# Ledger of designs, part 19: VHH binders against q6mzz7r34to333

Target 1, 300 residues: q6mzz7r34to333
Amino acid sequence: TFKDETFPAADSSIGQKLLQEKRLSNVIWKRPQDLPGGPPHFILDDISRFDIQQGGAADCWFLAALGSLTQNPQYRQKILMVQSFSHQYAGIFRFRFWQCGQWVEVVIDDRLPVQGDKCLFVRPRHQNQEFWPCLLEKAYAKLLGSYSDLHYGFLEDALVDLTGGVITNIHLHSSPVDLVKAVKTATKAGSLITCATPSGPTDTAQAMENGLVSLHAYTVTGAEQIQYRRGWEEIISLWNPWGWGEAEWRGRWSDGSQEWEETCDPRKSQLHKKREDGEFWMSCQDFQQKFIAMFICSEI

## First folded at step 4 (VHH)

Design s15 (framework vhh_h_nbbcii10_fgla)
Fold by ESMFold2-Fast, scan of step 4:
Structure s15 (fold): chain B 300 residues (1-300), chain A 126 residues (1-126)
Amino acid sequence: as target 1 above (300 residues)
Amino acid sequence: QVQLVESGGGLVQPGGSLRLSCAASGFTFSDYRSYALGWFRQAPGQGLEAVAAISGSGGRTYYADSVKGRFTISRDNSKNTLYLQMNSLRAEDTAVYYCAAHLGWGSYYTSAYDYWGQGTLVTVSS
């Protein structure tokens, strides 16, 4: 079974910043087949942003971009390639990133840092023993130097590293924008879309009373016009890479909100899937007020 | 004691050029590899707008669509100085320009920047 000596199962691959900040002192490394929960899968059933659950690194800047990437089949194929834990398994995995004007291949072994049988960083969600997000995070950590180099990065860097594309930054408080049109146009073109909340009372990401996380990156998953009362309202769909329901918007158009009960839109059952998965809807008006920026990454 | 001081602002005619400088003191660019450095502006009666940003390594630059192809951001870590070269200036570029530095994460355009200069006025008028 392959052992990557250039990115070993050691503290050097985690980095001193995370070791000290998170007070990590008993980190062990395990291959997915040695973790509880049954046989591992690289991709199980189908790839989805819901496979991603952020762990101990502040790498939402990367995970939000990755969540958007799951909606683009061409980028998924280029980056993830065809790999499995069963067919031709040798403990080695390969991923492609855009660096210095070209696609570069990063190889890793599948040893992951764990504590208490749980992955320390990106984790398989629930019963899902699906490891493509965990392994891709490890490959990106290797590319940048260590897991510490993922800790507090920039959204533009993640978008470019995953696509080689060009960023359009929409400043929500000062740029006039038709959000539904912008999101639908970008989605149709295969662009990646992410957004960010402004800082809160502290220098770290934290859940606020309205359910949004401050100083945090989200994936934009859609936008629609919906029938409401005697007219129409514009709404936008977002995904939080934290991956749980406690950190979901609680205002208008949220899961279980009055707006969803009152609407007679024939697409209601299609648009509103009430789940604790980090995905939620909100009005475009609230989005423009509560978020600070939206990023669209398009092909050159 | 940490300070960012802008210079190079002034009155220019449309189509002209101007170079802004931002001198940092009390910290060093080379000591903060993850520092985002950027230029922001505030036009009369408008909110704060991101103009350009440069990565901690200097290897990547980012520009607002309104200035892309006209402005160039650069940094000199040995001089602890950030620059903005502004070409083909338009009346719409009239604003107070601020340099800013951020240690942390987020976006080059929207991060909560920790250190700000006092600003330098750029007026583009016939």
Scores: ipSAE 0.277, ipTM 0.626, lowest interface PAE 2.6, mean pLDDT 83

Design s16 (framework vhh_h_nbbcii10_fgla)
Fold by ESMFold2-Fast, scan of step 4:
Structure s16 (fold): chain B 300 residues (1-300), chain A 126 residues (1-126)
Amino acid sequence: as target 1 above (300 residues)
Amino acid sequence: QVQLVESGGGLVQPGGSLRLSCAASGFTFSDYRSYALGWFRQAPGQGLEAVAAISGSGGRTYYADSVKGRFTISRDNSKNTLYLQMNSLRAEDTAVYYCAAHLGYASYYTSAYDYWGQGTLVTVSS
């Protein structure tokens, strides 16, 4: 099987900064076939943001953009191409990124850094053995230099590198924006939408009492106007690249909130989906207060 | 509480080099690894423009097209200092250079940066 000599299964591909910061030692590299959990799949069933689970790198800026990308079939096909662990498998995978005005192809082998039974960085959700997110992360790490180069990166860069589009940056504390209209218009046009929280009491991404993560990037998945009491309220849907976990919004319009019990909107059953791990609704008012910026990446 | 202090500016001839430093106080680079740091400049009679930015890890950098290949941004967490190495300077590089810090993620938009220095003047002329 193929071995990529330009991005080897070695500490150099992780980078000294991340090795030291995360105190990583004796990192083992394995192909997906050698991991527990059954036979590997590049894509299982279909592509979804719910395939993505962030690991040990602080690359939520990249994963939030990737989560948004899963909603656009043209970008998915261009970047992921047609690949498999069963058809024409040779241990080699390819991905496309936008760089310096053009699409460039990045080739990698499928050796992934692991610690114990799990991938160190992006990992398959619930051990479903679906590896497109893990392999795409490796390809992006190679493009930028190492996995260390994914750590605390630029949100705008992820969006551009995945699309070749242009960024609109909305500063939420000062922008007079109709969020429902902006999100609906962008989503219908196939634009990628991400947002970011400000820092909290620590210098790292940290789950806060309200369930949001500080210093973190999220995918915006939708926005709606909903009937509430005798009027209307605006709500926005977000996805956390941490995936399944303990950090989920606990305020207004969260899964168990009184707002969902009180609403008489006929679309309630369609909007209120408590089965989507990492995805939640919140009011646009709370969104503008708790988040600092929203980025829309559009084709021109 | 948070302060950024620029130094290293001055008068230099075209084709010369300068290294700007930005000393941070009120926070530690090693404690705030998520901080994105950048250099911005304002030329006489012009608006503020982004010059270079560096991610919290130091692994991702951004450069404006006008300075690519000539300027290098770097950070030294042990010295709590951000640097901008400016080579092959041109008259068009004459500006007040500002150091800025952003909580979390680097941005090319000035409104996203939370803390700013007072600026240091760089004059490139014969």
Scores: ipSAE 0.013, ipTM 0.419, lowest interface PAE 6.5, mean pLDDT 81

Design s17 (framework vhh_h_nbbcii10_fgla)
Fold by ESMFold2-Fast, scan of step 4:
Structure s17 (fold): chain B 300 residues (1-300), chain A 126 residues (1-126)
Amino acid sequence: as target 1 above (300 residues)
Amino acid sequence: QVQLVESGGGLVQPGGSLRLSCAASGFTFSDYRSYALGWFRQAPGQGLEAVAAISGSGGRTYYADSVKGRFTISRDNSKNTLYLQMNSLRAEDTAVYYCAAHLGYSSYYTSAYDYWGQGTLVTVSS
């Protein structure tokens, strides 16, 4: 079974920043086969943003870009390739990233840092035991130096590294923008769309009273005009790479909101899905006020 | 209290070079609190323009198209100082240059930067 000596199962691969911040010592490294929950899968029933659950690193900037990428099947074969834990398994996995004008291949072994029965960083959802997000995160950590080098970064970097594309930057507080038109146009073109919230009272990502996370990156998954009362309202759909949990928008157009009960839009059943998966809708007006930036990454 | 102090500005002839420094206090570049650090400028009669930004990890840099290949942004964690090396200076680079810091995932936008220095004047003329 392959052991990558250039990115070993050691503290050097985690890096000093995360070791110190998380007060980590004697970190255990395990291959997916040694984790509970059944046999591991690289990909099960194609990729999805719902396969991703952020762990102990503040790498939401990377995971938000990755979540957007899962909506673009054209990237699956190029970045993830055809790999398996069963067919011709040798403990080695490979991924492609865009770097300095060209695609580069990064190879890793499948040893992952763990705490008890869970991966320390990106985790598979407990139903599926899918490891492509965990392994891709490890490959990106190797490319940048260590897992500590994923701890806080720029959305623009992740978008370019995953696509080789061109970034359109939209500053939400100063730029006049038709959000629904911009998102729909970008989505039809196969572009990746991400956004970010500003910092809060502390220097860490924190769930706020309104359900949004401060100092955090999100994936934009859609935007629509919806019939509401005697008129129309514009709404936008976002996904939080934290995955499941309490950190989900609680304002207008949230999963339990009055707006979804009152709307007579014929697309209501298709647009409104009550899930505790980190995905939610909000009004474009609230989005433009509560978020600071939106990035659109398009192919050349 | 977070404070940023610029230095190194002055008069330079076209084609010359100049290095700006930004000394930070109240926080550290080696802290787990990775700040978005950048340089902005405001030319006479124009709005504020983003020039360059560097990630808190120091692994990635961004540049305005007008300065790509001529300017280099860098940081020295041991000195808690941000630098902007400016080469092949042109008359249109004449501006007040500001050092700025923000804790967040946005790199270029003026409203994303919460901490600003007072600015240092760079004049490129014969």
Scores: ipSAE 0.013, ipTM 0.473, lowest interface PAE 6.6, mean pLDDT 82

Design s18 (framework vhh_h_nbbcii10_fgla)
Fold by ESMFold2-Fast, scan of step 4:
Structure s18 (fold): chain B 300 residues (1-300), chain A 126 residues (1-126)
Amino acid sequence: as target 1 above (300 residues)
Amino acid sequence: QVQLVESGGGLVQPGGSLRLSCAASGFTFSDYRSYALGWFRQAPGQGLEAVAAISGSGGRTYYADSVKGRFTISRDNSKNTLYLQMNSLRAEDTAVYYCAAHLGYGTYYTSAYDYWGQGTLVTVSS
């Protein structure tokens, strides 16, 4: 079974900043086969943003871009390639990233840092059964130097590193923008869309009373014009890479809101899933007031 | 109170070099929280432009295409100071240069930075 000597199962791969901040000592490294929860899968039932759950690193800037990418099959094939834990398994996995004008391949072993029986960083989906996001995070950590180098990175860099594309920055507080049109146009073109909240009262990403996280990156998953009362309202769908059971917007158009009870739009059952999976709707008006920027990454 | 103070600006002839410094107070670069740090500039009659940025870990840097290969951003956590080494200066680099800090993750978008210095003027002329 392959052991990567260039990114070893050691504290050097985690880095001093995270060791210090998270007060980590005697970190254990395990291959997915050694974790409880059943046999490991690289990908189970195809990829989805819901496979991603942020762990102890503040790498939401990367995970939000990755969440958007899960809907684009071209980038999936370039980055994840064809790999499994069963076919030709040797403990080695490969990923591609865009760096300095070209696609670069990063090779890792599948040893992951663990505390107890739980991964320290991105958590595997389906009770420790699906590992593509955990392994991809490890590969990106190796590319940048360590897991500590993922801790508070550049939002735009993640988009470029995953696509080789060009960023359009939309200032939500100063420019009139037709958000539904912009999001639908970008989605149809296969662009990645992310957005960011401003800082809050603390110096860290923190769940606020309204359910949004401060100093945080989100994936934009859609936008729609919805029938409401005697007219129409514009809404936008966002996904929080903190994942299942974590903070979600509590205002208008949130999962339990009165707006969903009162709307008679025939698309209601398609749009309103009411799951605690990190995905939620909010009005475009509230989005424009509560977020600071939206980033669209497009091919030329 | 968080404060950023720029220094090192001045008059220089084309092809010359300058090093800008940004001293931070009210927080430390060695705090467990990451601070993304950047340099922005505003030329006469122009809007604010991102010049260079460095991640909280120091492992990532950004440079505008107009300065790539000529400018180098760096941080010294022990001195709580951010630097911009500017080489091969051109008349088009004439601007007021601002130091900025962003709590959490870094972006190249100006509205994402939380704290700003008052600026230092750099004039490149012959």
Scores: ipSAE 0.218, ipTM 0.588, lowest interface PAE 3.8, mean pLDDT 83

Design s19 (framework vhh_h_nbbcii10_fgla)
Fold by ESMFold2-Fast, scan of step 4:
Structure s19 (fold): chain B 300 residues (1-300), chain A 126 residues (1-126)
Amino acid sequence: as target 1 above (300 residues)
Amino acid sequence: QVQLVESGGGLVQPGGSLRLSCAASGFTFSDYRSYALGWFRQAPGQGLEAVAAISGSGGRTYYADSVKGRFTISRDNSKNTLYLQMNSLRAEDTAVYYCAAHLGYGRYYTSAYDYWGQGTLVTVSS
């Protein structure tokens, strides 16, 4: 079974900053097959943003970009390659990132830092035991130096590192933008779309009363025009890499809101999902007021 | 109390060089939170524009096309200071230069930055 001596199962791979901030000592490293929850899977029934759950690192900037990437299945083989915990398993995994004008391959072993029986950083959802997000995060940590080097970064850097593409920055407060058109056009072109909230009362990511997280990165998953009352409204769908319902928008067009009860749009059942999955809808008007920027990453 | 204080501005001849400094207080560049830092400028009668940005780790830098190859952004975490080395200065570089700090995620938009200095004037003129 492969052991990566260049990124070992040791404190040096976590980095001093996270060790001190999280007060970590005697960190245990385990391979996925030694974790409870059944046999591990690298990918189970294709990739999805819902496979991702952020852990103890403030790497939402990376995970939001990754969440957007999962909506483009063509990236599956390019970045994740064909790998398994059962077929030809040797404890080694490989991922590709864009660096300095070219794709580079990063090799890791599958030992992951754990606390109790749960991963310290990105973790699989309880029922699926899919480890591709956990392992890809480890590979990116190795590329940048350590897990501490994932702690607060630039959203644009993650987008480029995952695609080799070009960023279009949309400042949400400077001028009116047709968000539904921009999102639909970018989605049809296979572009990745992410957005960010401004800082709040503190200079850390914090869940606010309205359900949004301050100083946080989100994936844009869609935008639509929807029938409402005697007219139309524009709404936008976002995914929070935290992956839990307590950090979901609580305003207009949120799960269980009055707007969903009042709309007669024939697509209501397709658009409105009442689940604690980190995904929610909000009006484009609220989006432009509450978020600071939207980033579109297009391939050359 | 978070403050950013620029210095190093002044009058310089076209083709000359100048180094701007930005001293930060109330937070540290070596904190666990990686502050993104940038330089912005506002020419007389014009809007504010992004000039350069450096990531919290210092590993990535970004430049406006108009300054690429002439300007270099750097940071010294031990001195809690951000620098902008300006070479081959042109009359069009005349502006008030501002340093700004932001905790992650965005680089180019003024509204993405949380803390701003008061500015330092750079005049490029014969």
Scores: ipSAE 0.012, ipTM 0.349, lowest interface PAE 9.1, mean pLDDT 81

Design s2 (framework vhh_h_nbbcii10_fgla)
Fold by ESMFold2-Fast, scan of step 4:
Structure s2 (fold): chain B 300 residues (1-300), chain A 126 residues (1-126)
Amino acid sequence: as target 1 above (300 residues)
Amino acid sequence: QVQLVESGGGLVQPGGSLRLSCAASGFTFSDYRSYALGWFRQAPGQGLEAVAAISGSGGRTYYADSVKGRFTISRDNSKNTLYLQMNSLRAEDTAVYYCAAHLGYGSYYTSWYDYWGQGTLVTVSS
C-alpha cells in the first residue's frame, strides 16, 4: 500500500500553526478502511456539494469554491479523475489543480489525520463514509505545503486553483446589480460562484441569530424570480459548507417560511426542497444586505 | 490593542521608486493564527481600492492589474512589518496608502479587513 514520503502521516503535514491553534495532540493517521462506519467509498452514488462537511481548519474559502465546482461536470471530471477504493486500489489518489498557468497533478496516499474515530478536517457528511472531499482537501494541503496553509486563505485563490479562470468581484453594498441575471448568466456559462458574509461581533466565524454565519464563505447555487402574491420576488440559493441545518438562514424564503406556503408559482416543488442540509433560499434584498461580496469565476 | 502604522510615503517624480512599510503591534505575524495583510489606496475624490495583498502563509499574493509588474508586496515576520515596493511610479498612483490586516481568510477586493492604519500620502509629480 502506497506511503507518500513527501507528505507523510506526521505532524509536519498538519503544520505547527494548526497543531498549536487547535491544541491538537495524539493525532493519529488512518486509511479510510480502518475507520468505523462501513467500507469506504471515493464517490458514493453521485458527486454533490452535500458530500462536504467542514472540519477543524478555517478553509471555508476553499470548500465554498469546491461546493460550486460540484455543479460543473467538466471541472469535477478533470480534478477528481476516475478513482476507487475497490478497483485497482493501492492507497494512492491523484487530483489536478491550476497553478502558475498550468494544470498540475498532486499525488497523495489516503492516510487522513484523525482524533479518536473522527477526521480532524473535512469529514464524510453521511454515514456512508464517502471520502472524495477529505482526500481532495489533503491534496490541496500538500500543494500549498500543509493543512496549516489551508487555514485562512483568500476566496479568489480557491476559485482560480480549481478552474484556471478569472474572477469578477461584485461588492454587494456599493454598486447596483441584477443578481438573478448575473447568477443565471454565470451558471449557464459553467462559472463557479461563491459569496461571503462580513465580520460579526467576534473575529471568528460565528452562527448568528438569523442563521447566517459571520466571516464565512458560501456557495451560490442558483437564483430565480418567483411569483409571490400579486407580483414577483427575486430569490437566491446558497449552501453552507458547515453542512448542518442549525446554521441555515431563518428569514424570508427559508425552508420553513410562510413564503413557500403562500406562493402559487408552478415551479414551487422544483425550487423548494424542504430539508435541513446547509442549503437554503433567501430574498435577493436580504442577500444584498447581509452578505458583502459575490465572486464569479469564469473561463478565460 | 491591534495597531498598524504606515511609513515611507512622500513626494516622488514619475518613473521613481518608493518603499512603504507597515509596522504591526498587538499581534505577531508568526503567531499561531496568521493575518491576511494588504495595501489599499484612496486617490483624491475616489473610493478605496485594493492594491496588493499577501496571504497569512505568505505563499499567495494579489496585485491590482494597474500595478502588476511594478509593485511588490512582502512581509517580514521577524520585524512584524509589511512592505510595498513601488517602482515605475505614475501620476495616477498618487493616493493615501493604507495598510490593513484581517484575522482569518480574506478577499483581495473586500472591506473585511478589520484593522486599518491611518494612511501615508504618496504624491507622484514633478
Scores: ipSAE 0.214, ipTM 0.589, lowest interface PAE 3.7, mean pLDDT 83

Design s20 (framework vhh_h_nbbcii10_fgla)
Fold by ESMFold2-Fast, scan of step 4:
Structure s20 (fold): chain B 300 residues (1-300), chain A 126 residues (1-126)
Amino acid sequence: as target 1 above (300 residues)
Amino acid sequence: QVQLVESGGGLVQPGGSLRLSCAASGFTFSDYRSYALGWFRQAPGQGLEAVAAISGSGGRTYYADSVKGRFTISRDNSKNTLYLQMNSLRAEDTAVYYCAAHLGYGSWYTSAYDYWGQGTLVTVSS
């Protein structure tokens, strides 16, 4: 079984700064097959943003971009390649990233840092034992130097590193934009769409009273016009890489809100899913007020 | 109250080297917060130009094409100081150099940076 000596199963791969900030000690490294929960899968059925759950690193900037990528099969094959734990498995995985004008291949072994038999950083959601997000995070950590180098970063960097594309930065507080049109147009073009909240009263990513997280990155998953009362409203769908149960928007159009009960839109059942999966809807008006920026990453 | 103070500027001959320092107060570099730290310059009669930037973690660096391979950005968290090592200096590098800090949620473009120093003059002349 392959052991990567250039990014070893050691504290050096985590980095001293993250070890100190998170007070990490006694970190053990395990291959997915040695973790509880049954046999591992690289990809189970198909990739989905719901495969991703952020762990101990503040790498939401990377995970939000990754969540957007899961909606675009053209980038999936380029980055993840065709790999498996069952066919020709040797403990080695490969991923591609865009760096300095070209696609570069990053090779890793599948040893992951764990504490208490759970992955320390990105972890499989539920019991599906799906490891592509965990392994891709490790590869990106290797590319940048260590897991410490993922701890706080830029959405623009993750988007470019994953696509080789060009970023359009929409300043939500100053730019006039038709959000539904912009999101639908970008989605049809295969672009990645992410957004960010401004800093809050603290200087950390923190859940706010309205359910949003401050200083945090989200994936934009859709936008629609919806019938409501005597007219219609514009709404936008977002995904939080913190995942299920951590923090959810509590305002208009949130899961269980009165707006969903009162709407007569024939698409209600298709748009509204009552799941605590980090995904939620909000009005475009609230989005434009509560978020600071939306980034669209497109091919040249 | 965030303050950035540049130092290390001066007169240097073409081909020479110079190291700029930027001392920060009101916040600390040992925090992994999304603070992007950067160096910008303004040549006489020109607008602000991004020169180099380093991520809050120190893991990512960016350089303008005109300085790539000649300049190196670094930081020392124990001294709360940002550095720019400038080698193989050219007359075209003559400018007032500013350090800047930003909450690192996005861009290293000049408009994204929230806090700026007052600048230090670098003159490269024969």
Scores: ipSAE 0.000, ipTM 0.270, lowest interface PAE 11.8, mean pLDDT 81

Design s21 (framework vhh_h_nbbcii10_fgla)
Fold by ESMFold2-Fast, scan of step 4:
Structure s21 (fold): chain B 300 residues (1-300), chain A 126 residues (1-126)
Amino acid sequence: as target 1 above (300 residues)
Amino acid sequence: QVQLVESGGGLVQPGGSLRLSCAASGFTFSDYRSYALGWFRQAPGQGLEAVAAISGSGGRTYYADSVKGRFTISRDNSKNTLYLQMNSLRAEDTAVYYCAAHLGYGSFYTSAYDYWGQGTLVTVSS
């Protein structure tokens, strides 16, 4: 079984910053086959943002970009390649990232840092034991230096590293923008779309009373016009990489809101999938007030 | 605690050059991708404008269209200092210049930056 001596199962791969900040000691490393929950899968039923659950690193900037990428099947083969825990398994996994004008291959072993029976950083979201997000995070940590090098970063950096594309940066408080048109146009072009909230009272991402997280990155998953009270409203769909059971918007167009009860839009059943999965709708007006920036990453 | 202190401002003639410095204390630049740094300016009677930003690794730089090709942002992690080299200065560059530090969400929006200096005045006049 392969052991990567370049990025070993050791504290050096986690890095001093996270070891100190999270007060980590005697970290154990395990391969997915040694974790409870049944046999591991690299990918099960294709990739999805719902496979991702953020762990102990503040790498939402990377995970939000990754969540957007899951909607674009062209990048699955390019980045994740064809790999499994079954056929030709040797404890080695490979991923591609865009660096310095070209695609580069990063090789890792599948040892992951663990606390108890759970991965310390990105972990499988539900009981399917799907590890592509965990291993891709490890590969990105190796590319940048350590898991500590993932701890706070830029959405623009992650978007470019995953696509080789060009960023359009929209300032939501001062830029005139037709959000539904912008999101739909970008989606048709195969672009990745992410957004960010401003800092709060602390230097860390923190859940706020309205259910949004401060100093946090989200994936933009869609935008629509919807029938409401004799007219139409514009709404936008977002995904929080904190995942299932985590903080979720509590305002207008949230999963339990009056708006979903009152709407007569024939697409209601398609748009309103009430799940505790980190995905929610909000009005474009609230989005523009509560978020600071939206980033669109397009191919050249 | 965290502090940013600007220096290097002053009076300069059109076409001249100035280098602004921003000394940071209470945190270190040695953590790549932990802190992004930017320069912002406010001209008399105008709003705050983003000028330039540099990533935590120093590998990516961002510039306002009005300063591209004339200004260069850089950082020295060993000296814990951010710089803005301003060349070919114009009267419209007259402003108070602020340095700011950001934990990594967004590139150069004012509401995204966590820590700000007190500002240094740059006057470009004949």
Scores: ipSAE 0.014, ipTM 0.362, lowest interface PAE 8.6, mean pLDDT 82

Design s22 (framework vhh_h_nbbcii10_fgla)
Fold by ESMFold2-Fast, scan of step 4:
Parts: sequence; structure tokens; C-alpha cells
Structure s22 (fold): chain B 300 residues (1-300), chain A 126 residues (1-126)
Amino acid sequence: as target 1 above (300 residues)
Amino acid sequence: QVQLVESGGGLVQPGGSLRLSCAASGFTFSDYRSYALGWFRQAPGQGLEAVAAISGSGGRTYYADSVKGRFTISRDNSKNTLYLQMNSLRAEDTAVYYCAAHLGYGSYFTSAYDYWGQGTLVTVSS
């Protein structure tokens, strides 16, 4: 079973900043096979943003970009390659990232830092024990230096590192943009779309009364024009990498809102999903007021 | 209260070197490692231009194409200071240089940085 000498199962791979901030001591490292919950899978039923659950690192900037990437199959083969825990398993995994004008391969072993029986950082989905997001996070931590180097960052960094593409930054408070058209055009072109909220009262990410998280990154998963009463409204769909049961928008067009009950749009059943999975709708007007920026990453 | 104070500006000949410093007060770099730090400049008659940025960990740096290979950004957490080493200076580098701190959720090059210094003038001429 492979052991990576250059990114060992040791405190140096976590980094002093996270060890001190999270008050971590005697961190145990385990391979997925040694974790409870059944046999591990690298990918089960293809990749999905719903495979991702953020853990103890403030790496939402990376995970939001990754969530967008799951909707674009051209990046799956390039970055994740074909790997498994069953076929030719040797405890080694490989990932590709864009760095300094070229794709570089990052090799890791599958030892992950744990606290008790749970992964310390990105966690697998409870029922499926899928580890591709956990292992990709470890590979990115190795590329940047340590898990501490993932702690707070910028969406444009993650978008470029995952695609080699170019960023369009839409300043939501100053840009006169047709958001539905912009999102639909970008989606049709295979671009990755993410967005960010401004800082709140503190210098850390925190859930606000309206259900949004301040100082946080989200994935843009869609935008639509929807029939409402005697007219039309524009809405946008977002995914929070915090995942299940965490803060979720509670305003207009949220899950269970009056707007969904009153709309007569024939696509209502296709658009409205009543699950706490980190994904929600909000009006484009509220989006433009509550978020600060939207980033579109396009292939050159 | 967070404050950023730039120093090290002045007159320098083309081809010369200069090092700018940005001293932070009201917080320490070791306590606020989540803050991304950057340098911006505004040349006479021009708009604000992003020059360089460094992540809270120091593991990621960004440079404008106009300064790549000539300027180096670094941070010293023990001195609570951000630096910009400027080599091979050109007349086009003449500008007021600003230090800024940003909690990393948005663009390295956005004017939405949370804290700004007052600026220091760099003049490159014979």
C-alpha cells in the first residue's frame, strides 16, 4: 500500500495555522477502507455536487468551483481520471490541476485526517461513502502546500486551477447585466459559474437571519424566467457547499415559499424540489442585492 | 481598528529598485491569516490597477502582467508587514501605491478590499 513521502500522514500536511485555529492534537490518519460505513467508493453513480460536504476548512471557494465542475463532464476525465478502490488498488490516487500555463499531475496516498470516525475536512455522503471530493481536496492541499493553504481563498483561483480557463467577473452592485441570459449563455457554452456573498459583522463565514452565509462562496446551478401571478419573474438557483441541514435561503422562491404554491408555470414540477440538499432558488433581484460578485469561467 | 500604513516610496532612476512596506496595526498577521493582502496603484490620470496579491498562507501569489518577473510580493508575519520588492523599474511604474487587506471570498483584484492604506508615491524618472 502506497505511502506518499512528500505529503505524509502528519501534522505538517495539515499546517500549523489549522492545527492552532481548530485546536487539533493527536490527529489520526486513516484510509477509507478503515472507516465505518461500508466499503469505500471513489465515484458512485457518476459525480455530483451532492457528493460534496464541506468540513473543518474554510475552503468553500474551492468547493463551490468544484460543484460547478460536476455539471461539466469534459473536466471529469481530465481531473479525476479513471480510478477505484477495487480495481488495481494500491493506495495511490492521481489528479490534474492547471498551474502556470500547463496541466500538472498530483499524486497522493489515500490516508485522510480524521477526528473520531469522521473525516476532518471534506466528508463523504453519509449513505454512499464516496471519497472523490475528499481525495481531490487532499491533492489540492498538497499542490498549494497544506490543508491550511485551502483555508480562505478566492473563487477565481479555484476556477482557473480546475479548468485553465478565463474569468469574467460580474460586479453585481454595478453591472447592468441580464442575469438569466448571462447564466443560460454561460451554461450552454460549458462554463463554470460561481458567486460570493460580502462580509458580515465578523471576519468569518456565518449564517445570517435570511438563511444566506456571509463571506461565503456558492455554485450557480441555473437561472430561469418563471410565470408568477399575471406576469413573469427571474429566478436563480444556487448550491451551498456546506451541504445538508445547513443555512438555506428563507426569502422569496425558497423551498416551501408562497411563490412556489402560487405559480402556474408548467415547469413548476421540474424546477421546484422540496429537499434540504443545499440547493435553493431566489429572485434575481434579491441575488443582485445580497451577493457581491458572480464569476464565469470559460474555456478559451 | 485595523490600519495599514505604507512606506518606502520615493524617487528612483529607471532600471532601479525599491522596496515598499505595509505595516498593519489593530490585528496581527498570525491572528488574521485568513486575510489576503495586496498592492494596488494609480498612475497619474489613470484608474486604479491591481499590482500583486498574496494569500493568507503565503502559498499563492498573483501579479499583473505588466509587473510579472520584476515585482515580488511577500509577507512577514513576525513583523506584521507586507512587502513589495520592485526591480527593473520603468517610467510607467510611476504611481501612488496602496496596500489593501481582503478576507478571501472574492476577487484578488476587486476594489472591494476591506481595508486600505493611505498610499505612498513612487516616481521613476531621470
Scores: ipSAE 0.000, ipTM 0.279, lowest interface PAE 11.0, mean pLDDT 81

